# Ledger of designs, part 4: miniprotein binders against tRNA-splicing endonuclease (endA)

Target 1, 353 residues: tRNA-splicing endonuclease (endA), of Methanosarcina mazei (q8pzi1)
Amino acid sequence: MNLLKTQLKGDRVLAGKEAVAELYKTGYFGRPKDDGLELSLVEAAYLQSRGKLDIELEGKLLGFRAFFEQASLRQQNFELKYIVYKDLKERGYYVQPSAADFRVYPRGSHPGKSAAKIFVHVLSERQPLSVKLLQESVASAENVHKQFILAVVDEESDLTFYEIKSASPKGEMPEPFPAVKADATFLEDRVIAWDAEASGALYSRGFYGKMLDPERLQLSLVESLYLFSRGVIVVRDRKGKIFSFDEFVEKASEIEGSFLRKYSAYKALRDSGHVVKTGFKFGTHFRVYRKVESIEKIPHSEYLVNVIPEDYEFRLPVMSGAVRLANSVRKRMLFAVEKGEEVEYLDIGRVKM

## First folded at step 2 (miniprotein)

Design g10
Fold by ESMFold2-Fast, scan of step 3:
Structure g10 (fold): chain B 353 residues (1-353), chain A 81 residues (1-81)
Amino acid sequence: as target 1 above (353 residues)
Amino acid sequence: SPEVKQKIDELAKRIEELANKAKELGDPEAAQEVELLANFIKRLLDWLARTGDERLLEYAIRLIEALLEEVEKQLRQAKEG
């Protein structure tokens, strides 16, 4: 058989000019360079597995196992990248190496016909994923109008693909709170507003809290601080002393973890025109509504929101669980990244390639 | 911690009981959906038991509880249809 002879050199496999005609012009493998073709380690392994080329190192012919072992020493996560590359090739995609691991052309297209539309980043299910690095990668893809996809490989070599995009959710509520004033008390782990008229307005027009009875409204701690900071409620302790912002944050932080971080996200969502419901329903911090017209016509929430710090590292099984749960209840999963004065959002969904 | 181990054990027992109830469903599609969710929850419990990640512990437990509630909801809906 007329196999192409190639040389393993550094993190590349080098082939002569015949490979340009046989591999690049027919299948868009590699990159023409000078008089020959430069193949990535992943492309070379795939082509070797299909009997298209021989690979030599220092005059020695390498079998598939020997080459695979050499490639794994020369490229970080080579094994995972090969698994993903092979899967995408078997699905009929044209795939090119990139800084984000792979550039993928849409089905029915190729490098000679259009630009790549997808960046694929490969990682192990066990690998922690920095939210900062993730946001940088997503922004880089979006700047060139490409989709950003994570290809997650588990211990059984099963692949799950996630599309990640930045989000800037905008609600349609005209006012975040009704024009009322209420006196309220911080009791153990909750805030109770006492005035029936103001409580009714906060509940039925502002969509805050839950009516404890016809005269009293129970507010979550983040709702309470939001309304207090806007002068809508005055919060007192059991002895009648009015809380300052800092005193409230200190007391609330003793009761619930990550209180100030959750408050920052709650405030951002309310300020951007959303109705926000609190609590760990569906294992998330918030349920978010673009518009609510009346208490009797509350729609299904559009988003489930988890609040995370900017130094957060995703554990992929937990991320997968959150995305799966949102999908099962027909909602989108947003991760709200708290960055001091501002909040940024990542929309994460599972996709089929 | 002992409290975390106890909570993991309680959740593991709960998912096992729910998976057993799914085997008695007459609807193969509903049974398959419950089985897929149950298997996913078992993977999360195994991960949590092995890693014990303090930074995500509260969130991970809440997430598992919510997934268990979803399994229970699907079982109730299957019995009603």
Scores: ipSAE 0.052, ipTM 0.576, lowest interface PAE 6.4, mean pLDDT 84
ESMFold2 (binder alone), alone request of step 2: mean pLDDT 74; pTM 0.624

Design g3
Amino acid sequence: SPEIKQKIDELAKRIEELANKAKELGDPELAQRIRDLANEIKQLLDELAETGDESLLEKAIEKIRELLKEVEDKLRQLKEG
ESMFold2 (binder alone), alone request of step 2: mean pLDDT 72; pTM 0.577

Design g5
Amino acid sequence: STEVQDKINEMAHRIQDLASQAYQMGDMEAANKVMDLAQQIYNLFTELAQTGDTSLMDQAINKIHELFTQVSDRLNQAMEG
ESMFold2 (binder alone), alone request of step 2: mean pLDDT 72; pTM 0.558

Design g6
Amino acid sequence: SPEVKQKIDELAKRIEELANKAKELGDPEAAQRVRDLANEIKQLLDELAETGDTSLMDQAINKIHELFTQVSDRLNQAMEG
ESMFold2 (binder alone), alone request of step 2: mean pLDDT 67; pTM 0.515

Design g7
Fold by ESMFold2-Fast, scan of step 3:
Structure g7 (fold): chain B 353 residues (1-353), chain A 81 residues (1-81)
Amino acid sequence: as target 1 above (353 residues)
Amino acid sequence: SPEVRLEIFKLAERILELAAKARELGDPEAAREVLKLAYEIAWLLLELARTGDESLLEKAIEKIRELLKEVEDKLRQAKEG
């Protein structure tokens, strides 16, 4: 019926005052400017596809294909942003363009009623994602009490949405026995503790390692260094020489990739009151328990943890795979970002919009 | 491995708990179906445990989680109906 006339200029589509009444006041499309309406390229493409407006460039009417091609030249990742915008609109959301890509209003709300609650960042499955930039984006959203959502467009133009938030997990476990001393030996790729009483206590009360027999406890390298640093065990080589902290780190790093990085995360999680076990069966570095009361009645672990360096760049298929694995076993996926002696956490989960 | 077995055992216990609730809701057909599934899952777990293959035990955890959700959804429908 009433098709609005608009003009493509730069990275915007400009409409007259009639568009304010027909598009902005009814559906909150665009931004009123002077006595007219300024539409983003994604909004204009969506409205053109719905038969709501005509778009002209230098006196020539553009069909949908011609406009889409022009928009792609004028805005980086226009195609991806359009796919996400269209999807959110078809789900019934009110969506506004922003520096982060989109601001989204919660269901049952709109720009005239409340502030946007969600920032959406759009990227291709093929695009590397810097953890440093991700942490900055998440912090910016959290500072204004908004959710940060990552919208990933795959090779088939299908969408997956991820909520990313900072985390500060805290467990309820007591610290290990500070007065218990066990003699231990570094053997091949593991550490064996020899004192029956101390080994039994570390296993049954601290949930460290695995008992090989009533007198011997097998410890992982990260568990061993943690207990050594607490003065709970003394680690010797096969000839009886005691390791220093640095000597242990050197030897362990020869055997285990990224040992110091994994140790930093292990230490931070244990220091915050968690039981930490290998995540090998889930393809992660660790599985983490908030509280364990008895070795005979172990609960479900709450988190799967992958440790990454602060200069890490996510490959999105790897991130997606890790999140899917955690969801399949009803656990949360945490990425522990190692920053020297400090560890920060990102909680990444798939969400339905 | 003992930790994985304990997690699987808890899921089996949960299915039996849901079967008891279905009986309380007065739906004997749903209760019988849940008990049948619980028995079949227990048999599957015993077979998989005999292999000692942690990848098979991991697949069992995932399958039991999916079956548990399906059972919970059916019991919810019976309670609401």
Scores: ipSAE 0.000, ipTM 0.083, lowest interface PAE 26.5, mean pLDDT 80
ESMFold2 (binder alone), alone request of step 2: mean pLDDT 69; pTM 0.533

Design g8
Fold by ESMFold2-Fast, scan of step 3:
Structure g8 (fold): chain B 353 residues (1-353), chain A 81 residues (1-81)
Amino acid sequence: as target 1 above (353 residues)
Amino acid sequence: SPEVEREIWRLAARIFKLALKAQELGDPEAAEEVEALALEIAYLLEKLARTGDESLLEKAIEKIRELLKEVEDKLRQAKEG
């Protein structure tokens, strides 16, 4: 066959009527328009690299390098988008360029057989990613029943794909609160509950804290404030004075950075029926269990949780590391986005395309 | 070995925690410095995972110690200002 002759116009490459039969009807490249075919810059570069078309600019034939340089001037991040587009095409996907970079059809499908299932956003590993913008993009995809995927290009032009979705985790734990308040004391960086019966119930039924001995329970500061706010414990200082909620928050905040933010997430997870323990052994704020039946047989936690502010900016290598860690221990990585009393969750996982 | 693998992912988790803690300080310069050091440690851990060279683990532990000192120094400076 003869190479198709096309021309570069603005941020598009225009082909004649023959291209509709040879490129669109066979491979769903471009968009039929007027009596011809309109190709995006990434589609044209891909097809040129495969020897399927010639591209002219103002009567001059452009080689691949010359066209690639022109495309880079006409589209921001063209080179990254080309790397991702080429990879998806080589994997056998049908792909349409869009404002969110790409729309991708599910495996075994194509335009006309089903709707596109996936929105792909392309980023360099060096680019910071605003959690606010990420949440907006995820919500936009979910509102039209599509998956949101980040395609991250590293310095070696290798690709890693991440699925990001909103989450509303729901646990199955009942509330295990005793009928009477237990006395507790704030000591250094922790709280000790002194009543043996209440301590035993909180530990064995609620899975709060750690027993120091058979009669005394050590509670973390977030656990303590949660139980105090629900009227389960009364917390005193070393001189016997009872803390108010604000006094407790003030003292805890002197000891733990971002205490209130962590507490908001802890409270939200407990209120939604989870057992929440420290994530220290995994380097996260929390590890979370959907259901725990017995202290003698604690299952593997379902989630690792990091609490972040709503103005947080992800560094992609750090995000990649957290996701890889969670995968290595067969857990999901959740980011709890703190918005005052409200907490929203992002579930981030690596996917194979 | 399974023990080396567990230590690798444990250190990777600590790197993420330090980077997150730096963001919470509200100091963009300190956050960027901690993240740069965290990335260096992550690259060392990746090399260890591929080669099995346990000397890289010792270097990673030393880098984490430097990160903790830097974060603590920045926290102290913020409290004083």
Scores: ipSAE 0.000, ipTM 0.184, lowest interface PAE 18.8, mean pLDDT 79
ESMFold2 (binder alone), alone request of step 2: mean pLDDT 74; pTM 0.632

Design g9
Fold by ESMFold2-Fast, scan of step 3:
Structure g9 (fold): chain B 353 residues (1-353), chain A 81 residues (1-81)
Amino acid sequence: as target 1 above (353 residues)
Amino acid sequence: SPEVKQKIDELAKRIEELANKAKELGDPEAAQLVRELANFIKLLLDRLAETGDESLLERAIRLIEWLLEYVEKLLERAKEG
């Protein structure tokens, strides 16, 4: 049998009109152009590995190794893209190479039946990932109603897929805090509210803080600033002087790293109708509840939240660790991107292809 | 039970070893994540000691195994440059 003859030119492999019938019309490989077929380097490598075509460079026939080496020189991250392409093809997907790495058709569909619904971006686990670029990529996919997936290849060539989407979480709490007013004191690293009725209401109806005894409520620094900014508590120093907002922020920032950033996220989540508690026991900044009806029957939290600056660069192992942690405790992992007064959310989860 | 207490002591030793490995990490975010995960596992062990819940022990073992593998990969990459 004679294999299809093709030629390597630049970052493409060119085949004649016979390849349109044999590869494109049967399996949707390549793109028809003029009187022939243009194959991407990953498509050509895959087809060569299956014995479907021969590849020549300047009149010389290239074996698989020689072609793979040439392709690696012609395309950035070719070897990683090939690993992902081959995996998706072996899973039965129809895959089209694109500027965003790959467009993938849903299971049971192909280019002739429906539109591609998945964008796949390929990364090495050692590659830093800019949050700004990630948000732009996610927004681009969402604007055309497509799922955005990261395919992360580790040093052992193991492949993990992550779905990333923007989120606008909305809680179902009718009121973020009860209509009370309490006097409170800033002690070393915490705030104590003294009024028994107000403390009880903040705890049992607002789900703030921790009761030290029936009359005294301990509040975290972010809870305290939130309640203070709403006029619910008045915070004094040990000598009875009332803190200003700026004085509180300054003192809290000396005690707690990234205090103002965490406060911005805490405020946004509370303002959107959530109950927000410390995520310390899960290794995150917060754990978040969409609705809590009773302090005696607190449900499992829906989200773990880590707050990051807008100029943050993910280290992919750290991202993977956070997602795995959330999955292990049956929660969703949200990254709250702090942009001054605004907070935007990325929902990152592991997905099976 | 004495059997559960023996397993708790074994896991506590492994957590201490993980905390020592975290000191070798040059990435502040990765080091912080390792410390937070070690603290979380310690909280699971403390809860197990109070309740005797074998399912919490199984979960703690799985998390420790994952954390060990994760830390070993991070340390190997940090030393290689």
Scores: ipSAE 0.000, ipTM 0.248, lowest interface PAE 14.9, mean pLDDT 82
ESMFold2 (binder alone), alone request of step 2: mean pLDDT 73; pTM 0.593

Design h1
Amino acid sequence: SPEAQKIRDLAERIKEKLNEALEKAKQLGDPELAERVKKLADEIRQLLEEIKRALESGDESLLKEAIEKLRELIKEVEDKLRQAKEG
ESMFold2 (binder alone), alone request of step 2: mean pLDDT 75; pTM 0.653

Design h2 (from h1 with A4V I14F L48F)
Amino acid sequence: SPEVQKIRDLAERFKEKLNEALEKAKQLGDPELAERVKKLADEIRQLFEEIKRALESGDESLLKEAIEKLRELIKEVEDKLRQAKEG
ESMFold2 (binder alone), alone request of step 2: mean pLDDT 74; pTM 0.627

Design k1
Amino acid sequence: SPEEAIKRIEELANKILQELKDALKTGDPELLKEAIRKIEDLARQVAEKLRELGDEEAAKRVEELAKEIRQLLDEIAKRLEG
ESMFold2 (binder alone), alone request of step 2: mean pLDDT 76; pTM 0.653

Design k3
Amino acid sequence: STEDAIQRINELAHKIMSELQNALSTGDMSLFNQAIDKITELASQVADRLHQMGNHEAADKVQNLATEIHQLFDQIASRLEG
ESMFold2 (binder alone), alone request of step 2: mean pLDDT 68; pTM 0.502

Design m1
Amino acid sequence: SPEVKQLADEIKRLAEELAKKAEKLGDPELAQRVRELANEIKQLLDEALKTGDPELIRKALEELAKKIQELAEKLGSEELAKKVDQLAREIEDLLKELQKG
ESMFold2 (binder alone), alone request of step 2: mean pLDDT 67; pTM 0.555

Design m3
Amino acid sequence: SPEVKQLADEIKRLAEELAKKAEKLGDPELAQRVRELANEIKQLLDEALKTGDPELIRKALEEIKKLAQELAEKARELGSEELAKKVDQLAREIEDLLKELQKG
ESMFold2 (binder alone), alone request of step 2: mean pLDDT 74; pTM 0.662

Design n3
Fold by ESMFold2-Fast, scan of step 3:
Structure n3 (fold): chain B 353 residues (1-353), chain A 86 residues (1-86)
Amino acid sequence: as target 1 above (353 residues)
Amino acid sequence: STEAQKLQDLANEIAHMASQLGDHELANRVQDLATKFHQAMQSGDTSLINQALDEIAQMATNLGNQDLASRVTELANQIRDALSKG
């Protein structure tokens, strides 16, 4: 048994030069410093559980329980970080503790062979996750060409891993809308276009709305405002008065929560060459197609999209549910973050480590 | 089944609506119930299946969305009918 004597100091465990040969050179545990080895609390707990070292605090030998309790007092979320660390180690990964929780080396690689390729951030299922902080973390990882993974620990200590990346989706539709002009009426919670030729073109060439019959097209409120703002349709109330842009937004906002935010995302996606349809049947704002060639052969949509404000706080069960649904129907889950006049996208998918 | 997938879709719809209203606790609860329903379907626990379906329908009703509540109730009846036939 290679049992090494170590000392608990602050948020680290210090070992002598023997540990460099026995732990660092063999398994890349810790960081060599001043002829000794500096271990994180998570690494020390893992190695102690494997019978590789003894840990002392002020001359007193600590058993696993005593050390674990001390580590919990010295590091925020130590228990969660330990669960994730242990899981990754048991899967055969080389893992280095960091300010972003963990840096992980690709399977079959180690610190002596290549750079770390994965940043892992650890959260409890009950912890709210700021989209602003998430975007900053993802950007930091991407700026150094690394994958960002969120490790969520549930109440039974089971783990689910999510890859989160920024996205700049670009569609391949050649025209944002057909060259037509149509009259439409705002009825209750929807808009109906009455002209058969224009309705047919909007539906079959622009992939807007749904035909009620061969002569009439039903449009969603976001589709209607988009087409109205481009001069493709004129929207009237039941008495024949034409809506202004602001009047339409006011009326639609009374019917549909966060209408203007959803419209901003709808507009951005259409302007970037996508076909955008309601995601209602999937519990999302939108389903998005990169390319649609024919109404007779509509492909599977690539993305489901939820629109969120820049100050949004994710509830992880809600995020998990959305990602699970997207995966079950073979689509990617995008969160469109509204930032005034701009929309930024986070692509969130469940991954196996 | 197709009906079980439709229930998951409706549960996500309820969770989304709850989140937009700022009710993240209700959004979490409906997702937990959808997970519980899926597990009960695999184990054949009819009591647990019925409890999950009833609670999801009640959540939709409590949000004041009668169309969504009716759709959940209709789908719940379809699922119960399918289960009764084996």
Scores: ipSAE 0.000, ipTM 0.109, lowest interface PAE 25.2, mean pLDDT 81
ESMFold2 (binder alone), alone request of step 2: mean pLDDT 77; pTM 0.674

Design p1
Amino acid sequence: SPEAQKIRDLAERIKELANELAEKAKQLGDPELAERVKKLADEIRQLLEEIKRALESGDPELIRKALEEIKKLAQELAEKARELGSEELAKKVDQLAREIEDLLKEIQKALEG
ESMFold2 (binder alone), alone request of step 2: mean pLDDT 76; pTM 0.722

## First folded at step 3 (miniprotein)

Design ca (from c7, 15 letters changed)
Fold by ESMFold2-Fast, scan of step 3:
Structure ca (fold): chain B 353 residues (1-353), chain A 98 residues (1-98)
Amino acid sequence: as target 1 above (353 residues)
Amino acid sequence: GKKVRITVEVRAKSPERARALAELILEALKFKLLRRHPDVEVKIEVREEDGKVRIEVTVEADSPERARLLIEWIAEYLELELKRRNPDVEVKIEVEEE
């Protein structure tokens, strides 16, 4: 193949008609336009590094370093995007620039055979990531039936890829629960239900709480408010006064940070037919089960769940840690985004490219 | 030439809102297709039915790869740019080769 002459113009590199045959039809680089080929800055840098083209700016030939410096001035995060682009190309993928950052064709496919199936968004490990913008990007990708992947570049230029998708988890537990009624007392940081029959039913059939002894059930605060709101328990203080919903929320919020937010997620998961276990056994807010048939035969939970506010900004090392934790115990990592009465879910997992 | 069709369905809480966004989509499509790709043939049809607006765009180009690429870029523009700025509207996009 001959060395092609191209020209840097704005945020693109322009090549003549020969480039369509030599670069686009053979490797699907660039976009045919008029009689020529329009290359993105990352494509041009990659091809220049392979000795496939020369790049001129205002009549001056640019070496690789000079072009890379120009590209960095012309495109935000050019260096990170180049690292990701080069990695994907070396793995054998066909990659096209997109409004996100890249669209990628699945293994064994190319632009002439099928549509792209993957959107890749590139960011530094040091960048905060808005959950609102993330949800919008994921929804946009899913609307066109594409997988959304984050390519995270660390300070050593190592890449980690994360698939992010919306989730609408549906459990298989029957509703409504048995008609039981129990008196309970709010003690320090927990609630205790006193009726032996109701306690046994809540534990063995509903999978709520932990038995203190054969007749008494200890409930977490979110479990207690859920059961109280369903009319299953009546919660009293030590002096016998019954809590209202708002009084319970106020007292629980003094004990647990983000109590109401966690409660909203707990309620949503229970209402969708799941068994939800509270506590920090795996360093997350919840462990979630699609179906549990017996207390003696509890399966492994499907999800670990962290509840976050809608204005949350991910610190990528924290996100990475949560995903790694879930993987280490063979579970998926869900982030439950609390939006008042509604909860939306993001399923985040590490993927190998 | 090879023909590729893109179908865009716009649904919103009000029919007036759906029509306003359909008109915005049409203006964006005409800008993208006519100004940047005058070498391709484009046919655009708009239909209003049961409170939703359906836009069908058919592109014919000398190369099937070119037609698919153009439709994909337009679909990406609609999903990533227009939907983000108008989250109250549901936009569904389908691509079909004729």
Scores: ipSAE 0.000, ipTM 0.233, lowest interface PAE 17.7, mean pLDDT 80

Design cb (from c7 with E17L R20E E24F K27L K28A E31R K73R R76L E77M K80W K83E E84Y)
Fold by ESMFold2-Fast, scan of step 3:
Structure cb (fold): chain B 353 residues (1-353), chain A 98 residues (1-98)
Amino acid sequence: as target 1 above (353 residues)
Amino acid sequence: GKKVRITVEVRAKSPELARELAEFILLALKRKLKERHPDVEVKIEVREEDGKVRIEVTVEADSPEEARELIERIALMLEWELEYRNPDVEVKIEVEEE
């Protein structure tokens, strides 16, 4: 008979020796232990739904509803984990429960053939997602050479899967632009550089700013601070007084929210060889180019970038919206996590399992 | 052929600033389209309404694939040319296939 008798005990379902042959050796369900088989609650629910086993509690046979209710009392987020487990099993994956929720074997593989290659973490769309904990989970997966997948369950029990990777984007732009000296003025919400030669070089070779006319370059505030900090421009106020770094940051911060955080990310991206421009029209902080050869041959930008603090908590619908937006314009979504002068990147994309 | 329309709406704190930015966008569009597609017919309309300046660019192409390529090239041009905005300026870009 394919129908096996099992016992619910704690957060496990215990089966006899015959279940090792019928469930573990054939489908890699459960964990062999003490000459029997130990099944997780999600595995037992799945197998019960397929008519493979009976589950008893203290001599009482449990139907699917009764078992599901018991499992929900015994395991945190059992309902969400069951939804994800069932979906992955129906897609033909071999899946093992783990402390991180699930380990998944790649298509065409199983526990007897190779190691699991995918960690899946399950959460509700209503749960906040700590960036710090997310980075730790991604690093843990990457340290053992596994892919990290986030499985988000919405209010209608629909699933969306996201792959999350650490990223170290490297641009292909030439070595840092040599320091030139240009005088510039801070006007209202922008900086204008006045030297025609320097302005032309910054625009055509460095892809900084936008030419206001043949002799003058308009710079964003983050561009201006970057060039000022490298000694490329000297920025004055309307009365001719030269700004210090701190004075510039103070004034720019009055105009632009989270200015210093955005500047840290801008600087990191430029220092790693990218051309960085505003992402305003895409609802992000930046759009990023790996390489720009000339103004006459402008490529599509590769990344949209949002800068977030280390203590940021994602609201999953907002994360989903940002990822969907980036994909719709054929770009990748990067989150730049600001850690003082250091910036770390998370690459988040939707995937089909 | 297939017609593709790009609509750019510019709204700023003052009508003068919106008009100035719209003139810049219009000049950039005319220049880039003439350089890349000198043999393509382009219709450009500029309207001022409710404090906004609206620029509509219509391009006629021989196939849906060609129309898509033109849309992508125009969008890329706008992405580069509309880089620097005033904080109180709103630019809305819509692409429609007729």
Scores: ipSAE 0.000, ipTM 0.174, lowest interface PAE 20.2, mean pLDDT 79

Design cc (from c7, 15 letters changed)
Fold by ESMFold2-Fast, scan of step 3:
Structure cc (fold): chain B 353 residues (1-353), chain A 98 residues (1-98)
Amino acid sequence: as target 1 above (353 residues)
Amino acid sequence: GKKVRITVEVRAKSPERARLLAEWILEYLKLKLKRRHPDVEVKIEVREEDGKVRIEVTVEADSPERARALIELIAEALEFELLRRNPDVEVKIEVEEE
C-alpha cells in the first residue's frame, strides 16, 4: 500500500493536497493550508502508527521510534500528550490541538456539526500545578462556555480525567442570632459558652459546636472567632479578661496552623448561608451544608472543603486523594483559595470521558 | 551537563529593523525553548556588533546529543519562519559545543 508522504518541519508535519481529502475531510485531522495539510506532532504520530503516513526529515525517512524521539525534542510533554490524544481518539472523539493542549468535540459530534465543548490540559501526576495558573485556565475556558478537563497521566500511563469549575456556593440558612451576648471562656485549645439559652440556640438553630451538657456548648476556635466578631459571644481567658479580636487571633494562631486562612474561609461560607462543621472526620478542614433544618435529621453535606493559599501548588496525588475521598462519601470536593480578605472556590471532580 | 551554543546574526536594511527582528527572534526562542522544554537550561544574550544584531543562546541538557538536536531544531525552525516572513533579511546561524 502507498502511504501519504509528509515532511517534518519545526513542530508540524506537512502533507500535500491529497491528505486534505484523505485525512481532513474524512477524519478532521490537521488544518488545511496552501493546498496542503498541516498536522500537529501528536496527529502525525497517531496516523503513522495507523500506517497512514511516511514522515521525512531532511531527505531521511523516519520510522515510528525515530519520529517519536524527534517529536519529544520538539514539543514539551509530547509523550504525555500522545498518550491522552490516542486514548481520546480510541474512544471515538474528534480532537484538535489548542492552547490548552486539546479541544474536544462532545460524543456524537464533530467539526461542522457543533462547536468544541471541552478544553483538555495534560499533566504528569508528578508535575506540580499552580493554583493561580489553574484558576486562569479555568476562567479562560468558562469565558468561552467550555468545560475545563485536566488529564493526569500516572507512571503506568493510566489516565484520570478531572473537571475543574469555579464555584460561588450559596446556602439557604437564615441568620437567626440573638442580639444578647453570651459569655464564653478560652480553655487550652477550645472555647466553652456558659449561657444555656444562647448555647441551645447556637447548637439547635445555628448548628455550632457540640453540647457538653444541656447548659454548656463547646466551640472550635474558628466558630468562636466568627461568633465573637458578630457580637454573639464574649470570650474571656481563665482570669476573666476579655479578649480583643487581635488577641484571640494571636492565641489561636499559636495553637492551630493556618488559623487566619481557615477562619477567612469559614467566615465566607457562613456569611453565604451555609452550615459549616469543623474537624477532620473526613480528612478535610470543613464539611459544608447548604441547608440544615433539624439537628436530629442532618442531611448529607454538599461539600468537603480544603483551604489553600493563593500561592499554593497542587500535588496531583494529594488532589486525587481528596477528590476520591469526597466521592466515597457522596460529596463534592471544594478548594477554598484564600486571597487576603477574599475567598474563591474551585470545584474539582473526577469525570468519565 | 553539556552545553551547546547557537549564535544568530541578523542583517537588515536598517539597524532599527535589525533590532526589531532581534526582539522577535528572542520571543520566538523563549516560546520554543522555555515553554516546551522546561527541563533544559537556557541562557540568552543579545549584542549589537558592527552594525548587526547578534543573539547567543546556550542550552544545557542531560546529553550533548539532546542539546545539539534541540539547538539545530530551533535554528532550522527560526530560519524557516524568519525568512518566510522577511526574505530581504540575511541570517547567519552557528552552532558550537562547549
Scores: ipSAE 0.000, ipTM 0.083, lowest interface PAE 25.7, mean pLDDT 78

